# VHH binders against Citrate synthase (ctsA): the designs that were tried, part 43

Target 1, 373 residues: Citrate synthase (ctsA), of Heyndrickxia coagulans (Weizmannia coagulans) (p27660)
Amino acid sequence: MVNTNQFIPGLEGVIASETKISFLDTVNSEIVIKGYDLLALSKTKGYLDIVHLLLEGTIPNEAEKQHLEETLKQEYDVPDEIIQVLSLLPKTAHPMDALRTGVSVLASFDTELLNREHSTNLKRAYQLLGKIPNIVANSYHILHSEEPVQPLQDLSYSANFLYMITGKKPTELEEKIFDRSLVLYSEHELPNSTFTARVIASTLSDLYGALTGAVASLKGHLHGGANEAVMEMLQDAQTVEGFKHLLHDKLSKKEKIMGFGHRVYMKKMDPRAAMMKEALKELSAVNGDDLLLQMCEAGEQIMREEKGLFPNLDYYAAPVYWKLGIPIPLYTPIFFSSRTVGLCAHVMEQHENNRIFRPRVLYTGARNLRVED
Short names: E, the ipSAE of ESMFold2; O, the ipSAE of OpenDDE; V2, 0.75 times the mean of E and O plus 0.25 times the DockQ between their complexes.

## First folded at step 17 (VHH; framework vhh_7b2m_4)

Design n6 (from m5 with S53R T101V E106T; at its last look DockQ between E and O 0.60; V2 from the best seeds 0.00; counts 0 for: pae O 8.9 > 2, unsure alone 63.4 < 65, grease 25.9 > 24.2)
Fold by OpenDDE, look of step 17:
Structure n6 (fold): chain B 373 residues (1-373), chain A 122 residues (1-122)
Amino acid sequence: as target 1 above (373 residues)
Amino acid sequence: EVQLVESGGGLVQAGGSLRLSCAASGFTFSYNAVGWYRQAPGKQRVVVASITRGGYTYYSDSVKGRFTISRDNAKNTVYLQMNSLKPEDTAVYYCATRSGVWSPGTYSFDSWGQGTQVTVSS
């Protein structure tokens, strides 16, 4: 039991919330979501199945899934004002900042903003799940002086999202892989962004505010920025030998290598990484370009041998997204988009059983200072 | 110069089998992915099967379970075993390799053979 009078840096190991949503079982290498292993689900279920499970508490049947998809499709459009606001941003702005702004602005259009009833929050969750992909995709287009892409109603939720990003209708394989990535990013117990969302929600602040704070948290390179960093590292290396050299150089300098290790898994492999590795293999086989796969495999081996570290989800997600034609700055925004359903579930649970977070400090500053006459 | 020379095509009855071969030269075969494309009359050229340097394979949905791609690095040759052939498999089959750098949205090989005709009669 953690002594409440002790300072626990980073709240390491501290139980901060009671939840029925998710649990990371590191012993059995399971990600428990509402009683199911997310990894097992990811083999046969899609992102909308996870959405229904997290928000409605059950795996949907076919009729329920169809209704859910139809509901979300009705929410794809964003107010014109959102596009206008995004258009006012400097072209040098990062899409995560644009996303933060976009999510924040959405609150202003909610006529029942102070209503935190379950049914109302649920409605908001679906609205956000419908609109956030649009904001993510079109923030990039706008920042690059491109015309916003309109959603396609005839595509699946995940296919439309990928389409809005790339401007091309995805193949079945591309859709499948992208959807799987959304499933894998959907929920992960209580990372910094989720905790931030709960902290904000605990003041009985609105769902938009909580998500806005979560975006800010996820933007940090110690949280959501790993996927971007990995892909940049791969680009810098250019070749397998280059990547080997790059990693050895970084290790010799005691620099942190992004894409390896995890706060919760420690020196164990992130089980989600293996799934994304398989996706990378599939995509590599399609076009005959397996350079990224070879690089990643070489890196994986080096890190295992030299540091005893294993890849996390971001390590293999990065090259997969690259092969899907997704620009690097959208990797983290896509991560957030996927996590939206988990964040909403946590905020809703917090609102329904609320206690305001109010920790104390170990004060190490000066005392008894006085102003001299 | 990259050279890819296909062989093994011909006329076969439905349900029959063919084995295509592609002899490669002008590049380091073992370090490159290779694949098979096909183009039917009036249709676009599409990927049938591919195999990476690491031996990872891809098959189009239409040929899964019927076709097998393999490679012999010692012989600089890639093969396509085609079983249970159907009339809809009729096309010119092309051997291909990838020699370019990666970029987002790149889905195609960039070097091709002359192609070999495969005709499946009903």
Scores: ipSAE 0.012, ipTM 0.261, lowest interface PAE 8.9, mean pLDDT 91
Fold by ESMFold2, look of step 17:
Structure n6 (fold): chain B 373 residues (1-373), chain A 122 residues (1-122)
Amino acid sequence: as target 1 above (373 residues)
Amino acid sequence: EVQLVESGGGLVQAGGSLRLSCAASGFTFSYNAVGWYRQAPGKQRVVVASITRGGYTYYSDSVKGRFTISRDNAKNTVYLQMNSLKPEDTAVYYCATRSGVWSPGTYSFDSWGQGTQVTVSS
């Protein structure tokens, strides 16, 4: 029995789904992924290990990982029609809008769209994992009147993704760092985009439609784009002193400062941010410039001293992506690409034990108006 | 004009040690990252070690624990202490720095010395 007289704005505190996939354990300060601590996984495992864990239920052995990599490589290419559709978009389109369109078009190439059996959805998940990096990278190139960059079969999954973005084969260090960022962004309980995907899936709509909605949700400023905002602040500030002044100005105006705070890691630095800070140090040494590192360390100190707030993953991921040569507008699309595996897992879980989401409203409008004859 | 002059190369037995030096001029040394790269025959030039103006260091996996980069800003000199040398370390070693405007996404230095040969015999 539903209690229709209670109004819970924003669904705060409502437990709407059961899941075996992940949760944010604030008691033990842990992001749990299929029973594992995400931090523990990120120390020794790569993105394809996370893909296997989320979609197949186990951390892969070497043979399983190799098979997964081969499977994904077969899906790197996109239908030519996707490139053609993206080429018709106004050049002012945001890469997230292009990504949404590209994901939506993929559904049209699926001849078994109504089949939601586990094995068929799993194949779709691997197709999406293979193709979304291509769509992300090449939507940017198309929107900037550049030729698409073809995937390279002799690169790892993460190296190929970064290659398609930058046009340059990454070094071993760049590949390791980028892959780690994909692990760290891969799954995060029930953010708005994952909830949106489950809502759409709950109607028994298809995986592509669910992900299309998830892209739209993630584009919203209250959900995605914190890493973009961090890098924009660093660019605006230009110098260590400029960043100190920028932060003090925002604090005096009581503005929210992106890149700080996390539901699980509220009282200390997000360990994922710490991993990206170490990556930033390594890239700064090789790149020959530690200005961004110095700026970020100064900002970290100011926020700790003034507000008792600590960096989250986005704060240090942003300058890392900059050092990797990634354009700022692609930060959110890359976030989505990393999250694709979690989204697919959630949609599959929803399809396999489903109840449609049908909330009610508190009506506050006019009553008993008369219809004119 | 940026100038980088390497010295200290030579022939050494496996397991031995060698210290490379690189004297720098024509730029503000204390403001720039400096590093060592190497090129084995038939291979691309790759980073070995680097050190930022703030003192943060990077080492490739193949040399971690065996090589140490350091800098002496008063002498405008960067050093590479190479211990426990292996035949695989045989290469021309180049000193490098970034002399222009820092560019995001650049993973390599943009100014180079002439190189010094290091040969490690079995």
Scores: ipSAE 0.018, ipTM 0.338, lowest interface PAE 6.3, mean pLDDT 88
ESMFold2 (binder alone), look of step 17: mean pLDDT 79; pTM 0.793

Design n7 (from n1 with S53R T101V; at its last look DockQ between E and O 0.01; V2 from the best seeds 0.00; counts 0 for: pae E 8.7 > 2, off the site)
Fold by OpenDDE, look of step 17:
Formats: structure tokens, C-alpha cells, sequence
Structure n7 (fold): chain B 373 residues (1-373), chain A 121 residues (1-121)
């Protein structure tokens, strides 16, 4: 039991919330989502199945899935004001900042903003799931002085999202792999962004505010920035031997290697990484270019041998997104987009059983100071 | 074919209570959201109460605290308990359903024939 008078740095190991949403079973290497193993689900189910599971509590049948998708398609459009606001941002702005702003602005259009009933929040969740892909994709286009891309109603949810990013209709394989990545990013117990969302929600603040805070959290390089950093390393290295050299150099300098290790999994492999590795293999086979795969495998081996560390999801997701034609600055925004459903589920649960988060401090500052007359 | 059949309407004095029932058939009841609408003379049909497939409820502001919606999946029936009725509650009440997900702002797909509720002063 945690002693309430004990300072636990980073709240490591502290149980902060009771939840029925998700659990990381590190012993069995499972990611439990509403009673299912997410990894098992990812083999046969898509992102919308996960959306339905998290928000409605059940795996949908085909009819239910279709209705869900149709519901989301109705929410693809964003107010013109969002586009205008994004257009006012400096071109040097990072897409994560644009996303934060976009999500924040959406709150202003909610005429029932103070209503926190489950059904109302559910509506908001679907709205956000519909609109956030648009904001993610078009934030990049706008920041690069490109025309915003309009959503296509004839595509699947995932295909449309990828289309809005790349401007090209994806192949079936591309769609499948991208959708799988969304499944794998959808929920992960109580990472910093989810905790942040719950903390904000605990004041009975609105769902938009909670997500806005979550975006800010995920932006941090210790949270969402790993995928971007991995791809940058790969680009810098250019070759297998170059990557080996780069890693050894960083290790000799005691620098952290992004894409390896996890606070929860510790010395165990992130089971999600293996799935993205397979995706990378599939994409490599299509083009006959397996350079990135070879680089990543070499890196994986080095880190295992030298540090006993294993890849996390971001390590293999990064080159997959690269092969899909996704720009590096959108890796983290896409991560957030996928996580939207989990965040909404947590916020809704918090609102239903709310206790305001109010921790205390171990004060290490000065005492008994006086102002001199 | 989706069928919704309302019952329980009638004349009641102000302050009184009524319980409406809606028997559903022609679809998997547990897979649908169900709700109650009402339409007063010369006014638009508006949602009164809804319950999702997961059992989460929604109420219009005008009926909060007075009306209760519930469902029995085993009986394929949705109920509307109406307490503390007011003359302004006078309307034709309609049962409605939607396949799959529902939240405020989404339309229902199918409707019943309606039942008259009249509240006298």
C-alpha cells in the first residue's frame, strides 16, 4: 500500500484511478481493453471495432459497424473558423500545436458545453473522432501553404484519414496497415496524456479541455515524440552500417535512444512493436526496398545486446508511416487521433464517477523568510 | 419490418402520472437505441427521452426529474414513466428507434403511430 506521506517521484507504481477501460498485463504481455486483448483483436478487428468497444461497451456486428462509420462520416467536416484559425498560425508551427489549437477551438461551437451527461459526451466523442483526422491532416497542408483536402465519403474511416494526409487513395494493404496502427495506438491504460485528461476532467471541465490538455502532454518528447525521433535517426544514418555507428556513438555518450524501452514494460518487449515490424515487412516486400527494415533490425539487435532494451511501438511505427507517405511531423498527431477514443472513454468514466485530483507536495523550499522593514 | 406500438396514453389531471409502453418487433431490440418523442399541436416533434443500447439515458430539460425512460430487452419494450404531469406535457407521444449508436443530435430511424397524452389543468 502506498503511504500517503511518501513522495513517489513521477507517481511510479501509484494507482491513480479505478477503471474498467484498460489494463496493461506485463506478466502475460497483454493489453486488456474492456476485457479483450487488444493484440488479439488487432488481428481480426479494425479501429472502428475498437471505437465501438470502448464507447459502446461491445464489439460491433457488421450492421453496427456500418452505422458507426456512417455516423462518423457525418462529422468529418470542421467549421470554417477552424481552417481560418489554423491559417493564422506561423508556418513554423508544429502540427501538434495546431492540433491543440484546433481541438480547443471546437469547444466554442458546442452549445451544450456544460452538459456532462454520458450521452452528450458520447456525441462529442463521435464528433471529435470525425473531426480530429481532418484537423490533423489539414493542419499540415495549411502550414505548408497547401489547399486543405476534403474528406471522401466513399472511403473507409481509416482510408479517408490516410487520403486526407497524402492526397492519394491508399491501396488495400496501405489501408489495412494504417488501420492496424490506429488500433494499436487506440488505448494504453494511464499514460501521461490520459492521466492529464482525467485530471482536467476531474474539475468537471469539458471534454474539449481534457483533450486539449492531453494534446499538450503527448507533445512532449518523453511521451509522443519517439516516433518522430526514430525516423529522424534513420534518415540521418541512411545505411545499415551508418545506423549501427550512430547507435554505438550515442550509447558511448550515454544518450537515450528513442524507440526503445518503456516505463511499464521495462525490460520486456512491447508486443505492439512486433505487429508493426510485420507491417514494415509487408510494405518492404511490395516495393522491394527493405533498407529501413534492415536498419531497424540491426538497431534492435544492438540495443538488445548492449542495453537489454527492446523496441516499443514507435520504433517500427515510424518507418511504416514513412513508407505510407506520411510526413514525420504528423506521426504524433496521428497517434493522438488514434488515442482520441481512449481519452474520451476515460474522461466519460471520470465524469460518471468523479473525484477531483488534489495531491499534496513534499515542500523543499525556504521557510520563515521575512521582509525587512 | 420494424414495428413500434405505443400504449398507456390517456387523460390525466395535472400532477398525475402515466406510464407509456412501446412494444418493439422486427429487429434486434438490444442492438438499438430507443426513445420517446412528443409533438404538441402546432409544434415540432421533439425528443423527450432516449436510452442507448448500453442503457445511458438522455432527457430534455423540460422533463428532467419528472420523466424516467427504461428498457426491458427481454420483453423488447421501452417505457416512459411520467410523473408530475403538467398541461404543457399534452402531446402525441411517439416511440422511436435507431440501429446502433445514438446520442443527442442524431436522428432516429423508425417511429410508432403515437399515443395521445392529455393533461388537464
Amino acid sequence: as target 1 above (373 residues)
Amino acid sequence: EVQLVESGGGLVQAGGSLRLSCAASGFTFSYNAVGWYRQAPGKQRVVVASITRGGYTYYSDSVKGRFTISRDNAKNTVYLQMNSLKPEDTAVYYCATRSGVWSPGYSFDSWGQGTQVTVSS
Scores: ipSAE 0.403, ipTM 0.771, lowest interface PAE 1.4, mean pLDDT 94
Fold by ESMFold2, look of step 17:
Structure n7 (fold): chain B 373 residues (1-373), chain A 121 residues (1-121)
Amino acid sequence: as target 1 above (373 residues)
Amino acid sequence: EVQLVESGGGLVQAGGSLRLSCAASGFTFSYNAVGWYRQAPGKQRVVVASITRGGYTYYSDSVKGRFTISRDNAKNTVYLQMNSLKPEDTAVYYCATRSGVWSPGYSFDSWGQGTQVTVSS
């Protein structure tokens, strides 16, 4: 007899894994990454510091950070065959489908694919971290019939990523802001994509397969794309008054408004959103155009007053990415690129202390049907 | 190359209905906002309706409640259902998209050749 009290649709509230990597601490209002508050990390540390923390277990000293930078520089280029495969995709392909394809093809070049030892998986993680930004940026260019942009030896990791997307070397301010966005998106406990990666890894499948599944999960409308949706609303609205009208219209239809609310930061602005709001102010001042800032501030006021809701990271990251020159279809792929380090850490943790995920069903179908000759 | 091809225009008696279609190619249709503009003789081209990639719609005040925009991403097609037509709706109707995502503002930057809608009294 199946115990129906054990049926938990969507696994809501189910504690599915043990992890030392991260959790959402709703009691203390923190996103905890390897014991640190993510907000505290984001104030003083860059993305490569997070990479070292998640993959090597500690915040790096200067020598360790320089070594990591050199390791990643060796991994920036992708095999020519990857570019050729991406060039064969229809120009109408979804950017996340191009990313999924590129990650999947990388597995074909790994001669040690069945080796899941820590050192081999760590090497793969660095290869993925180096190559995924290239795949993200240049698959977009290929799909738009634009020339690929090659990484430069004199640019940092985050500057190169933004450079490959836009074709312009970023200013120091643009690099700092983009790097901070990668820190803020780097890890978030067990979202559907991370869970998918762990499920695949639990079969002892490879890191590339796990990440391929994670891309597919993140593409799902109910998971990824909130930052894209925010920027779409801003573009559709065109003006401060247009955005007020758009929000009131959505509220009258009882629609969920992307960019507002967070499980940890329920009664105030997400501190990560506050950091991106300050970034938007800086970018607006430098280029002399504060329309997006004015629109976002108006929307913030409406949602606070009408619903008691506050901006999350996506609300302010979206216009920041627009100001950085990033095309909207790349917002989700960039999110995935940032999350790559967290995904790799989770897959490695799963491989090193594994139990396969094998849930059951509550059967509600027909029984005792007969097969006749 | 971006191509937008309108169809479905024609002559209609006041109070009647028309359905405009716009077939799109040469860009990633599902990632772009698409819309309809119209230009009456001697007038500027003005927005009629638009629809985002996520399905949010905008309508000018002159057409709210009478026109419905929709999209079919599988067919790369946007539609404008035009009901309760009035003589002042007479115009060339243009399909439009924002194909250059790096362009500032909210202007549509790629246009079809237009389809004539004429509403008689």
Scores: ipSAE 0.011, ipTM 0.173, lowest interface PAE 8.7, mean pLDDT 87
ESMFold2 (binder alone), look of step 17: mean pLDDT 81; pTM 0.823

Design n8 (from m5 with S99Y G100T T101V; at its last look DockQ between E and O 0.62; V2 from the best seeds 0.00; counts 0 for: pae E 5.0 > 2, unsure alone 61.0 < 65, grease 27.6 > 24.2)
Fold by OpenDDE, look of step 17:
Structure n8 (fold): chain B 373 residues (1-373), chain A 122 residues (1-122)
Amino acid sequence: as target 1 above (373 residues)
Amino acid sequence: EVQLVESGGGLVQAGGSLRLSCAASGFTFSYNAVGWYRQAPGKQRVVVASITSGGYTYYSDSVKGRFTISRDNAKNTVYLQMNSLKPEDTAVYYCATRYTVWSPGEYSFDSWGQGTQVTVSS
């Protein structure tokens, strides 16, 4: 029982929401999504299956999946005004900021913005799932003075997303691995970005506002920025021995090593990391370049031995995305894109059973100050 | 200096088998991925098979189920067992070790041997 009069820093362990969406079972190492283990699903199901499960409540059959994909394909295009707004951003802007802006601007085009009915929010969710990949990919292109890439209707949802990023049609393996990553990033109970979205939604603010806030949350290096940091470390190290040295140096300085540990899993391995490690192995085999894999494995061993810490999803997702030809600044935006379906599900649930979040504070400031006459 | 020396090539009839070997020196063999390339006349050099330091393998679609890559770290040697050979497998086969390019999605093999000729007659 939570003592309402006790300050709990970071709300650690506090139950903040009742939900039917997801649960992290750390005892059994399961990520429960609508009654299923996400890890088990990730072996046989794709991202669109997860989308249907989270938004419609069931795993789709083939006809339903096809209809879903067709629905999303119709939503790939973004208003020209979005591209124009993105084009006005400084070239030094981070793609996460561009994404935040893009998602925010989309609200202005919704003629039913104040309608929070389930059917309307559901439609809105599909629109966002269709458009956000475009915003993510083309934000990068625009910021680099490249022409925006148009979506391809003949590709799968995941293949098109990767295509829009790289400008190349992915191989079957690349598509598969990228889709798997989207599945693994899709939902994770109540992280900071999801909680932020629910807090915003609790004012009966619109879905766009909630997602915009979530983007801002995810941008933080303590939340979504770990994948970028990991890849930067790997680039700096250049070799296995270099990476060993880099990690020992950081540890001697008591610096935090990104890509290891998790607030929920603590000293247990993130089960999603193992899945992405396998993906890295597969990609490493294609052209025989296993340097990143060797580096990551060496790092994993060091952190286990020295700190008792294990990799999280971001640790192995970073080199996988690198091998897929994805630029580092898009790692976090892609994470958000994947998480869009979970965020929408949480916001919809909040709107349907709403109570405004209004916590109090432990006040440690000055009292009884007065202006001198 | 990295050295790769291929052997085992020759003339074989369609449906036959060959085993290629590559002796490696000048680098830590067990710590590096190695692979086989082939180049047919008038065509580009392409990856046939690769094996990582951890033993993970890749095969091109054209050779899947017919070719097997393996390595002996104690001998610093990589092998390519080629079964059910076809005329279209005729090429110069090259052994290579990896190098990394620090650009997204860019990686390749390097330190090529002289190659060994494989000819499959119809």
Scores: ipSAE 0.029, ipTM 0.481, lowest interface PAE 3.8, mean pLDDT 91
Fold by ESMFold2, look of step 17:
Structure n8 (fold): chain B 373 residues (1-373), chain A 122 residues (1-122)
Amino acid sequence: as target 1 above (373 residues)
Amino acid sequence: EVQLVESGGGLVQAGGSLRLSCAASGFTFSYNAVGWYRQAPGKQRVVVASITSGGYTYYSDSVKGRFTISRDNAKNTVYLQMNSLKPEDTAVYYCATRYTVWSPGEYSFDSWGQGTQVTVSS
């Protein structure tokens, strides 16, 4: 390039948006969510607390949390037409493709689609939060020729989500662990999927379209699916020694190893990963099976010693999801479901103080060719 | 051949204490997670407490703070110290080990003991 300082490939490091929602504070080693440290939130708060914080601006009191839960329960069911559309997909479709399709179709049922005012978008956000877990779980069942699992009114939000996935009511421990994973995935500044959502929203397109774009972004090989990749490695390795061999082989070939490193927590274990490691210990003790824990601890040691790298959230979330009975293809869809609240907050913020994204290019192609007409 | 033998059950008054033992033979005890399970009449077996090979413990909410699981790998024995016993703790208590089945959320039991009766009188 003639002037590389004016061209930032991939927008790396470019501050593209103003937000009151979150940022990655690399100086103070903190993920900030609406002014709070994510770690502090994840210690004592559940997913519905995060939903209220991101969409209503405050951590709810008990009455507000109960009202929010009842509001979401009214939105759990999806139109039968969504189930019909998903049933037409080839059985070879990936769950992320089904999710994208289901989210896109929801727009067709919104009779106020042209209205982007705060109150209308807030209602949509609650509808999406209610319906996306159903779409995630039941698209998987449809693609595997299994009966859909209907939501239950007597289960909490997170218990119901896990129930729809597995067909079994979770234990109190399983519910708590799964809920915590949703908190930890809920919001993360401006990853590609959130940026995609804001770009779409900046045209004054609708919330469903923005989320559809975010799903599409998360299916890209370079974005999303790190927790799937971790579990695939564990499954392929089968044993502690198999996993050690797999990691040493990848290191010798200089391959990237998913599950390690984070922009904020580069010099230590991601504290979110530490919380999921403790969850894995608890689930292993209940099951009486600690093979995955032993494998992951061995991998942690190898990466520390060989590369000075530390586990991120995905490294320990993957075996936790496995222990919860979650099939690997649903790991990224569940991540999206958790991120839905953050995405909705970002789209609403964009709509309420909008500036259209209009980047330019550095043209390096041919010039002055003649057409000869 | 894996063998697990529970002992230490009996009749105890509410508020009392009891110590269960699970003696293991026919495998290397130090490599397996081990758990205590109980089955009340007409109910399914449910986990009470368990301990991993690395010493991490789990307790069901109904016993947390009252029961303590421990293991002595040199003696191939797992213990369950039960304090502040309640009538609802009445059940047959079983010791078991588990291993991985490569399907999400599934596991298999390596072996079960014959059980030891615990009866807590009101």
Scores: ipSAE 0.112, ipTM 0.582, lowest interface PAE 5.0, mean pLDDT 88
ESMFold2 (binder alone), look of step 17: mean pLDDT 78; pTM 0.784

